# VHH binders against Dimethylsulfide dehydrogenase subunit gamma (ddhC): the designs that were tried, part 4

Target 1, 240 residues: Dimethylsulfide dehydrogenase subunit gamma (ddhC), of Rhodovulum sulfidophilum (Rhodobacter sulfidophilus) (q8gpg1)
Amino acid sequence: DSLNAGNIRLVDPEETVPVIKIPDGIYLRTPNDPDDIIWARVPEFRVEMVMAPPVHPSVGLRYRDEYPEQDLVVQLARTSERFYVRLRWVDPTRDMSTLRDRFRDGAAIEFSESDDSVSYMMGTDAESPVNIWYWHPDGDRVESLAAGSPGSLTRLDRQPVTGASEYRTGHGPDDSQWIVVMSRPLASEGDHQVSFERDTIPVAFALWQGADAQRDGLKLVSLNWIFARMTPDAAPAPGN

## First folded at step 18 (VHH)

Design w01
Fold by ESMFold2, look of step 18:
Structure w01 (fold): chain B 240 residues (1-240), chain A 121 residues (1-121)
Amino acid sequence: as target 1 above (240 residues)
Amino acid sequence: EVQLLESGGGEVQPGGSLRLSCAASGFTFSSYYISWYRQAPGKQREWVSVISSSGSTNYAESVKGRFTISRDNAKNTLYLQMSSLRAEDTAVYYCAARKYYKFGDRYYDYWGQGTLVTVKP
């Protein structure tokens, strides 16, 4: 799991990236294992993560370049029955603190329910909601959520997403990292759960670092949608 | 201009304790990650510990459970409490500061000049 930028392609906003199909029944027998050997065969890509626009007046004062940019390394994979996302990012310290003015580490992927464009910020309109998988470091809990308005999250009745993680201390803080896998069956039931029966799915990402400057909705977000390609486009029919 | 000044080094017996300090000036200490690094003679510089602006910490495996990093933002001072010292801990200890970590960027904004710790054989 390299953090060398030259080996991992940076994906521009609105690019299409493949979801890699992996063999059934052999890999990820320990569900969501961040260390499964299959991950060495799934291409990685980087997504630029920037400070989210403020939703709180005090956050607006901090927005003036107070928070550094981050890169998120992403892998997208599937079997015939299950969709997986693996996320990793540099984090010099493992922050699982519950102190009053601290924020614990966290990560999320947001899925658009529509093939049309919707806001990539969490809390979009109720008529075009998004499904969010939000990972929490305590117990590797993943919540499946819907967002109906900016800053408004609703826990869904069905909770089909699972996850696992590892915090790796490297040779120094610059190569210490979280690695998180989240996954769900491709077949899904329930309102606002993303459908994987689509050729492409718009996705976006969020991170929470445990620094005290990332509180009350302060977070890093991807700049815009990227498009996860589930299946290749149909080829033109011969002879028409 | 900017200074990071380590102190508290010296000679100590195996199993002993020592407390290092790093006094900072000329920058906003409270908003930085501050690290300890060390370099033994003839070896590469290696990371020891880091503390975030909020007080979260991380340690190299070789020192975990024996060393404690802390900071006092009111005094602009970083500390390293070293216990159960071993001969392998003999090194020059440096403090270093950087504001943020980014993929592919390993640069530190500021380095100290170092303080020598010698653990007697």
Scores: ipSAE 0.445, ipTM 0.775, lowest interface PAE 1.9, mean pLDDT 78
Fold by OpenDDE, look of step 20:
Structure w01 (fold): chain B 240 residues (1-240), chain A 121 residues (1-121)
Amino acid sequence: as target 1 above (240 residues)
Amino acid sequence: EVQLLESGGGEVQPGGSLRLSCAASGFTFSSYYISWYRQAPGKQREWVSVISSSGSTNYAESVKGRFTISRDNAKNTLYLQMSSLRAEDTAVYYCAARKYYKFGDRYYDYWGQGTLVTVKP
């Protein structure tokens, strides 16, 4: 069962994980193919997601036992040309509506623009901002955004990030899942576009469950930064 | 006492329609995902449909386009409108409630006792 979290390594907050280098000459069928066999060569790691405080991000995250929690399965990879993120999580329903009374699903990856440990909740300030990739289920559009603090979310002029997704209806609601791939060229210029010319990149994650009326600040978030190590030219590790 | 109680089962001809109900008591129905399951004679229990607290729905491929799940939170009741019924839809239908889902967790908080649906000429 691909949704058995027990077999996927849990990554602790502030832990370092490798970005797997896909060898040259190996290409995905499509740039963001969620089902490409290459992903079997990229290790999965699991991140605990908890409900974020809706108003004050500086306050501790909600207790897992008090509110719905989630496991986010993450894969980080890169080619000589692109940086890839593959996300998987359980979702009993596919929510894509943008209607007023409906909420859509969502996923985001947040990158610190600084090597310093800034706030993983949308940055510390204007001098310590974050770059956010926000995936929209309706059309698999991925927005490149920036923030320096909660409430300061801004759409960047350049939108180099693309994505693709698959929703798999399983044998029940507990084995239905979103699979989302987001990627962009390694070399992307523009203000607040995260640089991948770094040894380590702090990353954090967010999920929105539309079925649970999650929206905006009401979301699941990772507990802290995880540090993605841009490992030099290493072969992909065996898949899970 | 927490309880889910299914009703509305019976015999129906192929192509017919039937509406099942699941009445919940003893817990906050509105905050749960509620699912329909069914078990045909000699077969394993299979998932049919789910509805979230906000009304989002999903269906098994075998029933998609024919079955409609809905809920009335004020009445603490789940419904399954079945149409274009087929012989293979014959089963005991169960409702099940769960607060939320995540990887590797297949536990449901509450189950009903089921109601029998028989589709035959």
Scores: ipSAE 0.634, ipTM 0.852, lowest interface PAE 0.9, mean pLDDT 89

Design w06 (from u03 with Y107H)
Fold by ESMFold2, look of step 22:
Structure w06 (fold): chain B 240 residues (1-240), chain A 122 residues (1-122)
Amino acid sequence: as target 1 above (240 residues)
Amino acid sequence: EVQLLESGGGEVQPGGSLRLSCAASGFTFSSYYISWYRQAPGKQREWVSVISSSGSTNYAESVKGRFTISRDNAKNTLYLQMSSLRAEDTAVYYCAARKYYKFGDRHSYDYWGQGTLVTVKP
């Protein structure tokens, strides 16, 4: 896995990327294996992650100038029966859990439940309901959640998403990373679970990176939707 | 004015122990990742260990199990407890502070110390 930014295409907001169809039985060793050789055949892309604004997008732009930016490396894949996302990012230390921070390190993908989503700038409001897959480092727990307003998350009754992860130490803090895979059957299960019986699904991402000192944990988000194209015979995403 | 001041270096026999300190001033120490690096004569500087603001740690494979990094945020001080020292541990040891890590950014530390020499002698 490459941490060289020049080798991995940066995807702009509102761009369409393909979900790559791969052979059934893609995990030859274990389910959700982050190191399965199949992942070398799935194109990676980068998404810019910025500190989440507290109340308004204009405040977020000022925060962007004063706070870290981070790229998230993403792969989207499916079999005939199951949808997969693989996420990786630089993290100098592995933080599994704390007593004072329920989501100290974490990663999420957000799916719009609506085909008619036209803007992410207003966040997760009632007009753009979202299903969120949230990975927790303690025990590789993955939760399926619904959101109706900013900061308002509800755990769903059905929990069909599974995941696994690996933390890799490199030759320095800038070369150490988390790698996370989450997946779910394509067939929907339960209220507010995203439907994959759609041609295109708006998706967005979040990371939680704990710092106990002064910021109440650092939440990073992608700035807007990108569009995951589910259609058969998907070509690699063009540079638009 | 920012300062990072290492101390505790010296000469030791193989198998011996040392404790390094790094005193910080002029910045908000508690919000930074703090690392130890080392540079042996004629070699490139290499990473030893890092500790997050919350106390989480990571170590280079060559020192894992022998070195322990710690911090005291109330005293603005970083420590490295070195045990089972070997000849290859001879180097100048530096502390370095960096607030954030970014994808693809390898060498942009905000602050560096001046170093303290550790010599492991036969």
Scores: ipSAE 0.480, ipTM 0.800, lowest interface PAE 1.7, mean pLDDT 78
Fold by OpenDDE, look of step 22:
Structure w06 (fold): chain B 240 residues (1-240), chain A 122 residues (1-122)
Amino acid sequence: as target 1 above (240 residues)
Amino acid sequence: EVQLLESGGGEVQPGGSLRLSCAASGFTFSSYYISWYRQAPGKQREWVSVISSSGSTNYAESVKGRFTISRDNAKNTLYLQMSSLRAEDTAVYYCAARKYYKFGDRHSYDYWGQGTLVTVKP
C-alpha cells in the first residue's frame, strides 16, 4: 500500500540524492531491520527500472516479451558505523528456490569504485570496477561482488555486507512486496569494497523476478547512475 | 476469440472440498499470471490467489493453507483446490489473466472469466 509511487519522488538518472545521517545514539534495533521505525525518518525516492539489454546471446534466448518498467523505492542512510540501503518493490510472488526450473528473486545495488565515468553496466575495466551487493532471498544472504565488465563478476574474499528481508502479502498481488535492507560497516578493508569516504558515490540498481525466470543478465536495471551524496552530520529528513 | 471459462462451482458443506477449473483459450496462456478472485454477496471483489507462468504462487491470508492454485499449461487450464471450506468462502469465483504487472495499472487484467458460484452451507 505504501508502494504508491505517485506519492514518492521520482529520481531521474544522474540526479543526486542524499544519504541521510542518523544521529549518534540512534540505531536500528538489529543491524538490519526492514520494519525499524528509523526508516520513517529517511525519505524514500523512486527509481525507474527497465529490462536490461541483452549483452550475451544466452540472455536473448531467454527473452519472452518486452517487460514493462517497474519502480524501485530506495532509502539511503548511514550511522557513524554503517551504511544502509533499504529497497522496496512490488512482487506478486515470493520466489526463493533455485531448484531446476525455479528461479529466485534478487536485488542488487552497484557502487562505482571511482567516479561516474565508470560504466554503470558492470564497470568499465579492471582499473575502473564496481562493487555489487547482491541479495539472496534464501537466508537473506548478501554477497559482496566486483566486476569490471560483463562476465567478469567475481566474489570478493571478504564479505562484510549483511542483509534482512520480509515479504509482505498484500490484499492483492499488486501490493505484495519485498522489503530488503542491506548494510555494511562504513569502514571496510579489502580490494573492491566500495569506499564511503567520498562526497558522492555513483549507485545503480538491479532486480530479478524469479517468477519470470529472470537470472544473470536477464534482469531489470536502473537507467544510469544515481549519485548518493554522503552528507555531513545532520538531522534526518522527514520520511514519506 | 479470447475466453476464460470457470467451472466446478456448486454447493458444499462446511469443512468440505471443491476443485475449480478455469479453461483458457485464444491467448498464450503459458505466458500469463493467472489469478483467482472472488466476490461474496454485498461485498467487494477480493483477490484469492495468483500463479506465475513459472508456477510461483501467492495466496490471500484468508485462504492460505486451505487453497491451492495450480496450472496445466498443456491444457491451458487453471485450478483452485479448495479444502476446509467455510461459510465465508461463499462467493462467485473468477479467474483473471495478466501478462505483466505495470505500475499505474494496478488491479487491471487483460482477461476475466464470467465466474462460478461456490456456496458453503450446512
Scores: ipSAE 0.544, ipTM 0.812, lowest interface PAE 1.1, mean pLDDT 89
Fold by OpenDDE, look of step 18:
Structure w06 (fold): chain B 240 residues (1-240), chain A 122 residues (1-122)
Amino acid sequence: as target 1 above (240 residues)
Amino acid sequence: EVQLLESGGGEVQPGGSLRLSCAASGFTFSSYYISWYRQAPGKQREWVSVISSSGSTNYAESVKGRFTISRDNAKNTLYLQMSSLRAEDTAVYYCAARKYYKFGDRHSYDYWGQGTLVTVKP
């Protein structure tokens, strides 16, 4: 069972994980194909996701005492041209859009623009910001955003990030899952676009469960930074 | 006392329709995911449909387009509207409630009903 998180390595905060270099000449069928066979060559690691603290008062009004915790399964890869993130997680329902009383699902990866001294909670200040790739299911749109603090989320002028997704209905609600791929050219210009010309990049993650009315600051987050190593590593044998 | 009580089962001809109900009591129904399951004779129990507290839904492929799950939180009741019924839909149908999905707690529900029998035959 590919959804059995117990078989996937748990990565703790402040650990380092490799960004797998995909050999030249190997390409995804589409830029962001969630089902491409190449992903079988990229190891999966698991990150524990917990409810973000209700920093904003509006979130506090919506905050409940009990929230589920779940794991996010992550794959990081790169070609000579692009950086790729593949995310998958269990979701019993597919929530595609935000309406009056319904909310869409979402996922995001956050990059420190500098180092691990930057707060993983959306940056330290305007001079120590983070770059966020935010995916939403409607149209598989991925936004490139920046933040220097909670509540300071800003859309960047340049939007070089693209994505694609698949919702896989399982044999039950607890084995249905989102699979999302986000990617960007390795080189990208513009303020607050994360640079991949680094040995190590601090990354963090966020998920929104629309079915639970999660939105904005009400979300699941990973704890502290995980360090993505950009040094090329050999792809392990398929199988997790 | 917590209770889930299914009703509405019976005999119906192929192509017919049937509406099942699940009446809940003894817990905060509105805060739960509620699912329908079914078990045919000699087969394993299988998931049919789920509805979240906010009303988002999901269906097994075998019933997609034919079954509709809904809920009335004011009445603490879950419904399953079944249409275009087939012989293979014959089963005992169960409702099950789960507050949230948590890692390590897969396929676990907080509460189960006793089931209602649906028989599809000429």
Scores: ipSAE 0.685, ipTM 0.868, lowest interface PAE 0.8, mean pLDDT 91
Fold by ESMFold2, look of step 20:
Structure w06 (fold): chain B 240 residues (1-240), chain A 122 residues (1-122)
Amino acid sequence: as target 1 above (240 residues)
Amino acid sequence: EVQLLESGGGEVQPGGSLRLSCAASGFTFSSYYISWYRQAPGKQREWVSVISSSGSTNYAESVKGRFTISRDNAKNTLYLQMSSLRAEDTAVYYCAARKYYKFGDRHSYDYWGQGTLVTVKP
């Protein structure tokens, strides 16, 4: 996995990206292995991540000037039975936490249940329901959550999403990174779980870094939707 | 004026210990990642360790288990406790500060120290 940003296409908001179909039953080690060689055959793309507004802002609107912008590297794939997302980003230190807020010290992907929704993150005025997969580094826990009413985030009754991760120390802080895979069966179980039977699905992303950042941690978000285009079951493997 | 001033270097026998310090001034030390780097004669500068504003740490494999990075934000001071020193640890040691790390932005630090020499006598 290259950390050279020039080799990885930056995807603009509202662009459409493919979910790459890969062959069934070709797992080389484990289902969510971030190092599986199949990931070399899935195109990577970058999404610009920006500082989200703090929940308790200081006087003024200077939150964006205090924290950096970062790119998130994303891969989207599926088999005939399962949807996968792989996320990677620079993190100079490996932070594990036993104290929990809903989105602290982790990574998330948000799926819209409606193609016409204008809301793309849990912290906005959601007009339509969204399904959020939240990965936490402590034990590689993944939660499937819904946001339906303003200011409300509900843990869903069914928890079909699994994940695994690797923290990779590089030759320095600038090439040390988290790599996270989350996946779920394509067949949905329960209310507010995203349906993968749609042609395209709006997605958005969030990251939390640092256990002791000012004002309840550092939260980065993608702005606006990216549209994940589901490929048909008959699509050949991307490496061929 | 921003300053990072290393101290505590010197000569030590193999298996010995040293504690390096890096005194910081002229910036908000507590909000920065602070790193130790080292450069041996004839070699490229290499990363040793980093500590976040919250005290989370990371180490190069070559020093893991032997070196401990720490910080005292009240005193604006970074430390490196070095133990089980080996001849290959001989180098000039530098502290460096960077507020944020960005994807694809390599080796760009906001501030560097002048260095302190550590010599492990064979």
Scores: ipSAE 0.475, ipTM 0.795, lowest interface PAE 1.8, mean pLDDT 77

